# VH-VL binders against NAD kinase (nadK), part 76

Target 1, 268 residues: NAD kinase (nadK), of Syntrophomonas wolfei subsp. wolfei (q0aze0)
Amino acid sequence: MKIILVNNRFKENTEKKAQEIAGQLSALNVEVIIDNGLDEPYAGTVDFIMVLGGDGTMLRAARRYGQRAIPVLGVNMGTVGFLSNIEINELAEYLPLILREEYSLEARMMLEVAVFQQQSLLTRVFCLNELLLRSNSPRMLSFALEISGQKLEPYRGDGLIVSTTTGSTAYSLSAGGPIADPQLDAFIVTPVASHIINKRPLVVSPEREISLHLLEEREAIIGIDGQIKMDFGAENRVLIKRAPHPLLMVNLKAKPFFTSIDRSLQRQ

## First folded at step 2 (VH-VL)

Design q24 (from p4 with heavy chain Q99S Y100I Y101T D102M F103I W104E S105G G106Y T108Y; framework fv_patritumab)
Fold by ESMFold2-Fast, scan of step 2:
Structure q24 (fold): chain C 268 residues (1-268), chain A 122 residues (1-122), chain B 113 residues (1-113)
Amino acid sequence: as target 1 above (268 residues)
Amino acid sequence: QVQLQQWGAGLLKPSETLSLTCAVYGGSLSGYFWSWIRQPPGKGLEWIGEITHSGSTNYNPSLKSRVTISVETSKNQFSLKLSSVTAADTAVYYCARGSITMIEGYPYFDYWGRGTLVTVSS
Amino acid sequence: DIEMTQSPDSLAVSLGERATINCRSSQSVLDSSNNKNFLAWYQQNPGQPPKLLIYWASTRESGVPDRFSGSGSGTDFTLTISSLQAEDVAVYYCQQYFSTPWTFGQGTKVEIK
C-alpha cells in the first residue's frame, strides 16, 4: 500500500508530525510519500491520500490530486473546519480500518476553471470550493454572466462567486449565499456587494457551463479556493464547468454537517 | 531548504529597460506566488508584482503599464522587466516567495533573495 | 490602497529593555468571517533582505526568538521586543496582505543606546 501524506509546512510542528506518522506507517509495511507543497505533485500511482491539517491543506490536496479518483482523508490538526473527518488524536484508532479499506467514500464535485485571453487558453485549474471574481480597487466592476448560452443582464458590484456545494460554507456564505447540502451537485452563483439590490444567489445545474467577462476595463482578479490569484482584465474570459472527477472523501466517522453548521452560526 | 538566487541589472540610463531574474532552488514554483519587491536607498518597501507557476500575474497599479513578470518553469526561474526607467526607479530589487495557501494565509513573504542594486543615472 | 503608518519613526532602547513599535492601517485588515488579521512584521538588518518575524498579527515564524511578539486587531497593531539584543538593531516593517496592492509601513528604526 502506498499513501501520500499532505501537510502544510507553515503550520507549527506539522512536518515533525508527518514524519512521525510516516514512520508508524512504514513500520506497518506502507510506502509513504510526503507532500509538503514544495515539490511537484507525486506522479506515480497511490492507494490513499492522508491530509494533515486544516481546510486550506485539504483544498491544496484536492487541487493537486482530486482528479485522480484516489480516496482522500482529512485529519484535523487542531483547526476547526468542514473538510476534515477525524482528529489527529483519533488516527491510531482508525488506522486499521484505513489499511483494510473499511470506510465509505463521499463524492464531492469540483470545478474546472479555464481562463482565456482572446481565444488562447492561459490556464486550466481545478478547485473544490469556488472561483471568486473581485474588484482589486475601490471601483465597482461591470461584468457579464452567461449560463449555458443564456446571457443575463449585466452585473454591477464588487464581484461574483461561483461555488460548489462544498464551497457553500466558505466565501459564498460570507457574501450571502445559501448553505447547501454537500451531497448535492450544483453550482451556487453568489454576487459580492451587488449595486443592484435584487441580484440574488442562483442555484444552477452542474451540467451547465458558466462564463464570465468584464464589460469595462477594471482592475480585477480571479481567486481559486482562496489559494490561486490571477489578474483578470476585459480581454480575459473564464469558463467554469463541472470537473471530470469528484474528490473522493473518506468517511470513517459520522460528521453531522447540519448540526455542525447550525452550531457555528449560533456562535456568530 | 529553499533558496532564491537573483541576478541582472547594474547601471541603467534613463529610458532603458530593467531586466532581473530569480532562480528557485530546493523547491518547486508550484503552490506559491513569486513576487518582486523594491526598496529605494534609505526608503521603505514597495511591492511590484507577482506570478504563479502557471504564469498568472498581478501587478501594482502604480507600475502596471511598465512591468512584465514572466516565468520559465523548465529552469525554475521568474523574471522582471521594467521599461522606461528613470532615476526614481533606483532601488534594491528583491525577489520573494509568498504563500499561495490563502485560506490559511494570504501572501506574506517567507523567503527572500539577497537583493540586486539597480542604479539609474546618466 | 490600504495605507500602513508606523510609529515612532525611530526608537533608541537600552540593551535588555523593552521596545514597542506601532502600526496603523487606513482600513481594517480583519476578516470577520474567520477572525484573522492579515498583518505581518519584518525585520531588516543593515545590508540584508527583510526577514519574516510575525504573520496573522500574532503568530511567530519558525526560528524567531520568543522575545518577539505581535498583538492588535483591525486597524491597530503592535510589535514588542521584550528584551532588546544587539542583533535586533534593525528597521522593522509591518505589511498588510488583506487587499492588493500589498503595502508596507514606512519602517521603524530600532537602535541601542
Scores: ipSAE 0.000, ipTM 0.400, lowest interface PAE 15.1, mean pLDDT 85

Design q25 (framework fv_patritumab)
Fold by ESMFold2-Fast, scan of step 2:
Structure q25 (fold): chain C 268 residues (1-268), chain A 125 residues (1-125), chain B 113 residues (1-113)
Amino acid sequence: as target 1 above (268 residues)
Amino acid sequence: QVQLQQWGAGLLKPSETLSLTCAVYGGSLSGYFWSWIRQPPGKGLEWIGEITHSGSTNYNPSLKSRVTISVETSKNQFSLKLSSVTAADTAVYYCARDTPLYYSGEWSHYGMDVWGRGTLVTVSS
Amino acid sequence: DIEMTQSPDSLAVSLGERATINCRSSQSVLDSSNNKNFLAWYQQNPGQPPKLLIYWASTRESGVPDRFSGSGSGTDFTLTISSLQAEDVAVYYCQQYFSTPWTFGQGTKVEIK
């Protein structure tokens, strides 16, 4: 059995804790690969992915490994979040169930983002939460939005978010988007403009294809899960569709989504 | 119907700061860009910049170092400040309702469809 | 910046005759993704602010008389007044709203011959 331990190299003691857990797993004849974000993703066959950290670490794991149809377990290291299932102090209790594959899986949709320069594919990335198009300066953008071949009137403003349902509680929420049940598959298209009347978030089928391009030369960026930044200019076009595979999240313990989000809204 | 009323000092000396205000009546600042445009006597139109209800701005690069546009949503007003004026800044200054931020239907207008009456600003020693 | 050039600078037309004003942009103002030309035409009567006549190159603003029409696409645009009336004596400006800064043509003065 091979397990990848994904940790955040910049969190205090996370590398030391990852090595401690790796030692415990090795004693049980489990081969462990540690991914602390410094190296390329492990290219070989893997049976399970254990993410040690908060939501940010899970987002990185989803981008690196989410399309491989491998079970991914979020283990919380003391940061409150939505993407972890168990706490680090519970790991010893659940480890026998993990090794015997006695758990259920929850599928979470992902976005496939393709960035073109003119007619040429420049890059292709996957993400769990959202794509953000925004200005990289104080200037607003003018851009075109197309949904499944339907050309909408041009948008002028600060930016746009295309989110998964899992991402509905991330950046899309702060921009005025709806809270969505993460078990639903849908795109949420949320304008970045908190005081604009008649600008409404759209909830569209995950079978839709969304494209964006700038109508003028601006310093703009495409942001992926708040972690990857790509320059975006008038010569670029982005195409967004549902990724081929969902992220398979391990469920060892019931986590009440609706009461958790309700409580979280009291703390903002 | 939406109407724009503008006011501010009409006579300035070189190096002073121009300050003009535009008040919007009969409609909300929300959903539109709001622009300042100037016209020197006997010459054409020059766009100065625009602002949204949320305070997002675009400025003409030729004026950007001297221009500030601000919004006061509680008073339904937006304002222009132009620093370090010279005789070349002598012009009639207009405020206008510009492009909608998002198309909500086929009847949405584009271009500057509502204009203030203009304020003549003279810069002389 | 996109430069807007009008021709002619001035023209004199007899009452009831056709007036034609041309506008050229230094680069295309057509968005091919939604087939819209980001071009407007304005009329400015002496002592008044400009008045929007046409947007999207050919869409007439509400309340604008049928004698005014816009045509063209990409970089070449035309404003036509089919039968000039006395109240049409004004300066006419084209404007692109494809890319900031918004830019205007230098203006065309229409006078009665």
Scores: ipSAE 0.000, ipTM 0.396, lowest interface PAE 18.4, mean pLDDT 84

Design q26 (framework fv_patritumab)
Fold by ESMFold2-Fast, scan of step 2:
Structure q26 (fold): chain C 268 residues (1-268), chain A 123 residues (1-123), chain B 113 residues (1-113)
Amino acid sequence: as target 1 above (268 residues)
Amino acid sequence: QVQLQQWGAGLLKPSETLSLTCAVYGGSLSGYFWSWIRQPPGKGLEWIGEITHSGSTNYNPSLKSRVTISVETSKNQFSLKLSSVTAADTAVYYCARGQIYDFLSGKEYFDYWGRGTLVTVSS
Amino acid sequence: DIEMTQSPDSLAVSLGERATINCRSSQSVLDSSNNKNFLAWYQQNPGQPPKLLIYWASTRESGVPDRFSGSGSGTDFTLTISSLQAEDVAVYYCQQYFSTPWTFGQGTKVEIK
């Protein structure tokens, strides 16, 4: 069995824990590849991906490996989040089940983000939570939103978020978007500090294509999962659609979404 | 498939040093804690101490002043020395593998055991 | 040290009947941050070393028959043998692995009635 162990070497103690776990797995005749974020993604075939860390580490793993239809388990090492299934101190209980492939899988939609310069594809990126369009300066953006060929009235404000249902509890929530059941496939389109009073979040079929471009020469950025930034100017267009494959998340332990989010909101 | 084989002198006089060795077959010492656990005749189990492949040890405070556990990684073996024995040290001594999937705390339960060595301390 | 106390000290049960063994710790072995209990159960047949039956209070070790089950949380734990068989005649021990030194119960001897 071959496992990718994803960690962040710049987080305290995480690299040491990854090496300890890799040693244990190797002793059980499991081949381990460590991905600490410094090198290119492992190109070979693997059976399982174990993510050690918080939601941020899981988001990186999803971007690197999410389109490969490989089971991905989030193992939390501190920060409470929505993308981990078990805590690191539960690994002892669940590791035998992992090694025998005795678990269920939950499919989570992903976004495919394609950025063009005129007619040329500049880059293609996948993500689990969201794309954020925002200004680099105090000046508000003026931009066009098109949904499956339907042109909406121009947007004016600080930006726009296009989110998966998994991402509904991330940046979209902070910007006033709805909480969505991650079992559903939908895009959530949430304005960021719109200067137009009645601009509301939209919930859109995942079969639709969303495009964005600037209406004025402004320097803006596209943010992916809060981790990747790329420049976005009036010569650029971004096309967002559902990714070909969902992320396959390992479910070893029941995590009731609605009671979890309710508790988080009560704490303020 | 993992097997622990143990050996050592079984008859001791008071004040002597007990010496037992445990050899691990079918697996690596790495990734586990390796413990000694004893059982006096007709009584329960008492944990003595543990060692890792790197030589890190932890001992039961009740025995700490008399116990030394060492590891020989080239032979896949670990050993127990208990000094200044008395009749109270008469017991069956087991070596055991501590399963450490919880890598943060080192907490362990024992999934493989040696067959045991009866050590009798008498004058 | 955490003291482990088992009850009863000995138990006689007819073949096919249920055997229940209790284990109590002097302090909680529950890790409240992950809601997990650091408790294991072992079976020791005459003249043999202990064999692991259950860990994490309720997780059955690979190869252990379905008739063995563990339950409980915090300070009170139970090992149940749902339909006693002849090969189950043994002494059973609980172990806490919450805090060092690791400690075991005094044992419960199970015999056929």
Scores: ipSAE 0.000, ipTM 0.372, lowest interface PAE 17.4, mean pLDDT 85

Design q3 (framework fv_patritumab)
Fold by ESMFold2-Fast, scan of step 2:
Structure q3 (fold): chain C 268 residues (1-268), chain A 121 residues (1-121), chain B 113 residues (1-113)
Amino acid sequence: as target 1 above (268 residues)
Amino acid sequence: QVQLQQWGAGLLKPSETLSLTCAVYGGSFSGYYWSWIRQPPGKGLEWIGEIYHSGSTNYNPSLKSRVTISVETSKNQFSLKLSSVTAADTAVYYCARVTYFDWLPEGMDVWGRGTLVTVSS
Amino acid sequence: DIEMTQSPDSLAVSLGERATINCRSSQSVLYSSNNKNYLAWYQQNPGQPPKLLIYWASTRESGVPDRFSGSGSGTDFTLTISSLQAEDVAVYYCQQYYSTPRTFGQGTKVEIK
């Protein structure tokens, strides 16, 4: 068995814990690769991915490995989040189940985001939560939104979010989008501070293609999962589709999604 | 090792339609852009267009009205059709894969052997 | 369209000597968000398809000898062969993949003196 341990390179606590866990797994004859984000993703075949950290670390793991159809387990290191399944102090209890492959998998849709310069593909990224288009200056944007070739009336405002159902509780929520059951596959399209007062969030089929481009020269950015920022200008176009493979999340412990969301909303 | 095998009719008369097919062996067809490039005898390279495994295409504007690139994902194949050919379309035609590191394009790393297409009466 | 211009059109170099080929783009091929130049170099031997040598202006493709190197940024690029070998007699092309249509330089023929 070969396992990738994903941790946060900027947190000494998680790096030390990753080394300890790697030693424990090696003693059980498990081959361990540590991915702290400094190098390219491990290119070889692996059986399991264990993510040590909070939601941010899980989002990075999903971008790096989510399209490989490998089980991914989130192990919480103290920060409360939505993407972890067990706590670090529970790992010893659940490790025998992991090694015997006695767990269920929950499929979470991902986005495929392609950024073009005119018609040339500049970059393609996968993400678990959302793409954010926003102004990088005090000036509002004017932009075109197309859904499966249907051109909507131009948008004017600070930007737009295209979210997965998993991302419904991230930036889309802050912008007024609905909370979605993450087991449902759908795109959630949420305006950011629209100048048009009655622009509503849209919930659309995951089979649709969404494209965005600026209608006037502005300084804008594309944000991916709140972690990657890319410049976006009038010469650029972005195409958003459902990714070919969902992220396969490991369930070892019952996940009370709706009660967890309820508690989180009370604390905001 | 990934290999591209290409085939199609090599002799055409003016006004006919050029049809070439490229098949992918020894590697994944999905997740890549697949390209067609041509080279007239003794001349340089000209990019014709590309197709993503899902069917999304980009074409050279100078050829767009005559070019169709299509994909048969179940057979790991993609094809080129160029209508209304003239002597100016005489060239060696290559298929090629656009490679990626993570999700950044890196260029065309695997090429077919080339198919000479001659347009004459 | 972005136009690619190479110089010289033809270059005669003795075995073991340095060969230098220049490529200029009519527009910048630098993507500011990732600081990468979307420029590749290809080698074409007689009767063969092109072979990728270098991408992102300076990154050598796997299996390509270290005598090949690329440099430059924005609009001005150089391919250098530090010590020419007999097998390096070929036509070399630069190519931008920043914008469609993807465009090639006219080619530089490298031959032995």
Scores: ipSAE 0.000, ipTM 0.483, lowest interface PAE 12.0, mean pLDDT 87

Design q5 (from p1 with heavy chain D98G L99T Y100D Y101F D102W S104G G105Y Y106L D107E A108Y F109M I111V; framework fv_patritumab)
Fold by ESMFold2-Fast, scan of step 2:
Structure q5 (fold): chain C 268 residues (1-268), chain A 122 residues (1-122), chain B 113 residues (1-113)
Amino acid sequence: as target 1 above (268 residues)
Amino acid sequence: QVQLQQWGAGLLKPSETLSLTCAVYGGSFSGYYWSWIRQPPGKGLEWIGEIYHSGSTNYNPSLKSRVTISVETSKNQFSLKLSSVTAADTAVYYCARGTDFWSGYLEYMDVWGRGTLVTVSS
Amino acid sequence: DIEMTQSPDSLAVSLGERATINCRSSQSVLYSSNNKNYLAWYQQNPGQPPKLLIYWASTRESGVPDRFSGSGSGTDFTLTISSLQAEDVAVYYCQQYYSTPRTFGQGTKVEIK
């Protein structure tokens, strides 16, 4: 068995913990590859991915490895989030189940994002939560939204979010989007500070293709999962589709989504 | 280990359509970019285009009006069609796999097919 | 389109000696957000398909001997073979994957002196 341990290079204590876990796994005849974010993703085949950290580390792991159809387990090392399944102090208890493959998997859809300049592909990236188009200045944007070849009336505002159902509780929620069951596959299209009162969030089939481009030259950016930023101008176009593979999240311990979100909203 | 097997007509007349197929064995077809590259005799490499298993394509602008790349996901295959061929299209044609990267995919090519010699002559 | 230019076109090196191949891109292939150079090197032996040697300008592919190394950033890149072996006689290509179309250098033929 070969496992990738993903950790956050900017959290000093996680490097030491990753080395400790790698030593324990090696003693059990498990080959371990440590990914601390400094190097390119491991290119070889692996059987399992263990993410040591919070939601941010899981989002990075999903972008790097989520399309390989490999089980991914989120192990929380401090602040409990929505993407971890067990706590670090529970790992020893669950490790035998991991090694015997005695767990269930939850499929979480991902986005495929392609950014073009004219007819040339600039970059392609995958993400678990959302793509954000936003103004990089106090000026509002004018932009075109097209859904599977259907051109909508132009948007005017600060931007737009295209989210997965997993991302419904992230930036889309803050912008007024609906809370979605993460077991559903759908795109959620949420306007950011639209100047048209009747522009509403849209929930559309994950088989739809979504494209965006600016109608006027403005300073804008594309954001991916809140972690990657790209300049976006009138010469650019972005194309968003459902990624070929969902992220396969390991479920060792029941985590009630609706109870968790209800508690979170009550405290806000 | 992943292997690419390619086949198709090796001898064409001017104005005909070139058709080549590449089949993927021993690994996942989904989640990768699949490319076609050609090499005229005694010359360098020219990228033709790429396709994702969902059907999304990028083509070399110099060939875009004549080239179509398609997938048959049920067979783990992708194919190249190049219309209106001339003697300038004589080359060895390779299929290849793009690799994964920090954001999901890379377009450097880690696995290559054996190549198919295509000769266009009148 | 990003044009890739290699130098020299051909190179004769004695066994055990250093071989150096240069590659220049017409535009930067460095992506500032991730600080990565989208540049790869391939080796092609006669009658065979190209084989990946190096990606990200300096990362060696698994199974590639330590004598191969890549360096450079932005527009100027170098492939170095520190101690040429007989099996290294081949044509070498650089390739950018920063944008479409993906483009290759014209190739550098390495021969034994």
Scores: ipSAE 0.000, ipTM 0.396, lowest interface PAE 15.4, mean pLDDT 85

Design q8 (framework fv_patritumab)
Fold by ESMFold2-Fast, scan of step 2:
Structure q8 (fold): chain C 268 residues (1-268), chain A 121 residues (1-121), chain B 113 residues (1-113)
Amino acid sequence: as target 1 above (268 residues)
Amino acid sequence: QVQLQQWGAGLLKPSETLSLTCAVYGGSFSDYYWSWIRQPPGKGLEWIGEIDHSGSTNYNPSLKSRVTISVETSKNQFSLKLSSVTAADTAVYYCARDSEWLFDPYGMDVWGRGTLVTVSS
Amino acid sequence: DIEMTQSPDSLAVSLGERATINCRSSQSVLYSSDNKNYLAWYQQNPGQPPKLLIYWASTRESGVPDRFSGSGSGTDFTLTISSLQAEDVAVYYCQQYYDTPYTFGQGTKVEIK
């Protein structure tokens, strides 16, 4: 058995903790690869991915490995988050279940984001939460939104979020988007501080293609899962589709989504 | 740990072009923005510009007509060229990494050691 | 361009006492869409590159001692060192990253009395 341990490169004591866990797994005849974010993603075949950290570390793991159809377990190391399933102090008791593959999997849709310049593909990225188009200053953007070839009236505002249902509780929520059941597959399209009074969030089929481009020369940025930043100008176009494979999240213990989000909104 | 190594010409004559390179070791290159910052002797910090993995750049408008930042992703390197130098361009030049943890750059968390560039006439 | 002004230019503080540095921006660096202040603080020791201490006006960088704290919003910001240690003798800079070009304050030199 081969496991990747993904940890947060900047968090106090995470490298030491990852090495301790790697030692424990090696003692159980498990081969361990550590991904602390410094190198390119491990290219070989693996059986399981264990993410040590908060939601940010899980988002990085999803971008790097989410399209490989490998089980991914979030292990919380003291940070608050929605994407982890167990706490680090619970790992020892659940480890036998992991090694015997005695767990359930939850499929979470992902986005495929392709950025073009004059039909030239500049980059292709996968993400779990959202793509954010935003001005890199408080200046208003004017931009075009197309959904499956249908051109909507121009948008004016600070930006736009295209989110998965998993991402509904991230930036989309802060911008006024709905809370979505992560078991559903859908795109949530949420305007950011729209100047146009009647722009509302849209919930659309994950089979649709969403296209964005600027209508004037402005300094804008595309953000992926709040972690990757890319310049976006009037020469650029972004195409957003459902990713070919969902992220396979490991469930070892009950994690009730609706009560968890309800408590979070009530500061619990 | 990620480390930035810088090199380039340290002594220039007025009107020449400054060329500096920064190499990234022990870290991911494609997930970050990379910046150049300078500091004249005994003075404060001035941001020159930034570049991402796709080659997209933002420049300080005061330097935009003279500055070019480029990237060589396969070598984990990015470079600065500043044309038509004068004595006012004498400074320590630093390369630095923007953090990826937040959407917008919120700080330069890893810095090179700096390269002293002297423009003498 | 957003201009950053620090005060004082220099200050002398006894070991164990509180040091306070102020930073003012010529326009607000609070972005309404995310309600965050795009303001960072750096420490620079002689002959070394700057070291990031604080971002988003009040968030401490990993490994930075808790005696360092940032506060403020909009145009007025403060860096506080609650109990000055010998290793804290340095020049401190504030920086806005709200809009390009990113700009720094002129620096505040902290010395022991």
Scores: ipSAE 0.000, ipTM 0.456, lowest interface PAE 12.7, mean pLDDT 85

Design q9 (framework fv_patritumab)
Fold by ESMFold2-Fast, scan of step 2:
Structure q9 (fold): chain C 268 residues (1-268), chain A 121 residues (1-121), chain B 113 residues (1-113)
Amino acid sequence: as target 1 above (268 residues)
Amino acid sequence: QVQLQQWGAGLLKPSETLSLTCAVYGGSFSDYYWSWIRQPPGKGLEWIGEIDHSGSTNYNPSLKSRVTISVETSKNQFSLKLSSVTAADTAVYYCARGYDLWSGEDAFDIWGRGTLVTVSS
Amino acid sequence: DIEMTQSPDSLAVSLGERATINCRSSQSVLYSSDNKNYLAWYQQNPGQPPKLLIYWASTRESGVPDRFSGSGSGTDFTLTISSLQAEDVAVYYCQQYYDTPYTFGQGTKVEIK
């Protein structure tokens, strides 16, 4: 059995714990590859991915490995989050179940984001939560949204979010988007809240293709899962579609999504 | 009508921090960005930065390393801090109403009276 | 940054005569989606804060006398005072609000001949 252990090396606790866990797994004849996020993703075959950290570390792991159809387990390192399944102090209890493959999998859709300059592909990334198009100034953007070749009336405002259902509780929620059951597959298209924009969030089929481009030269940014930022100008266009494979998330214990989000909303 | 009242610092020594506050009366605070603009004696106008009611800021790149603008939404007040002052920071400092979130217009239609800040030697 | 340049730096005009001030932006301030120029003109009397005269290049602010008018589009703009009055002796500034940082022209001082 080969396991990738994803951690954030800049968090001293997670690096030390990753080495401890790798030693424990090695003693059980499990081959361990440590991915600290700085090198290219491990290219070989693996059986399981264990992510040590909060939601941010899980989002990075999903971008690196989510398209390989490999089980991914989020192990929380003290920060409450939505994407972890067990706590680090529970790992020893659940490790025998992991090694015997006694767990269920939850499929979470991902976005494929392709950014072009004219006809040239500049970058292609996958993400679990969302793409954000936003002005890099207080000035409104003017931009075109196309859904499966259908050209909508131009958008004017601060920006737009294209989210997965998993991302419905992230930036889309802050912009006034709906809370979606992560078991559903759909794109949620949420305008960034603006008194000038009289546009509603859209929930569309995950089989649709979404295209965005600026109608005039403005300084804008494309954000991916809140972690990657790219300049976006009038010479650019972005194409968003459903990624070929969902992220396969490991369930070792029940996570009550609706009660968790209800509790979280009371605190915001 | 909407009025801006400003107060704070008069005389500063080099290396000190400038602190000015502006209070908004008689209109909506949350529908606008609020700006600080300065004018050195005998010179033109220089925009320093802006803030909205949520604390979102934009700063002039030439001043960004030294400027902090903050907001107290419950009091309809916003404040400027400029660190490490030198004689070049001697100016009249104005607060002004800027970007209208409803119309998207950024013209400065309402101004405070100005506060003269002198940085000695 | 968008640089704003005014001409002339100063002008002297007789009472009742026309005063013309020019402003040039280093790039277009015309917003293609609404076809508006994001340009404003201000008047500053000694010891006072600037007062907004014109916005969107040609729209007169409420309460501003009709002798003040703005014209131009894209990169070249003009403020005209059709018949100079004594109270119009001031420094005038153009300003773009197309993008941050917001920038002003260097100012034009208007004096009576």
Scores: ipSAE 0.000, ipTM 0.396, lowest interface PAE 14.8, mean pLDDT 86

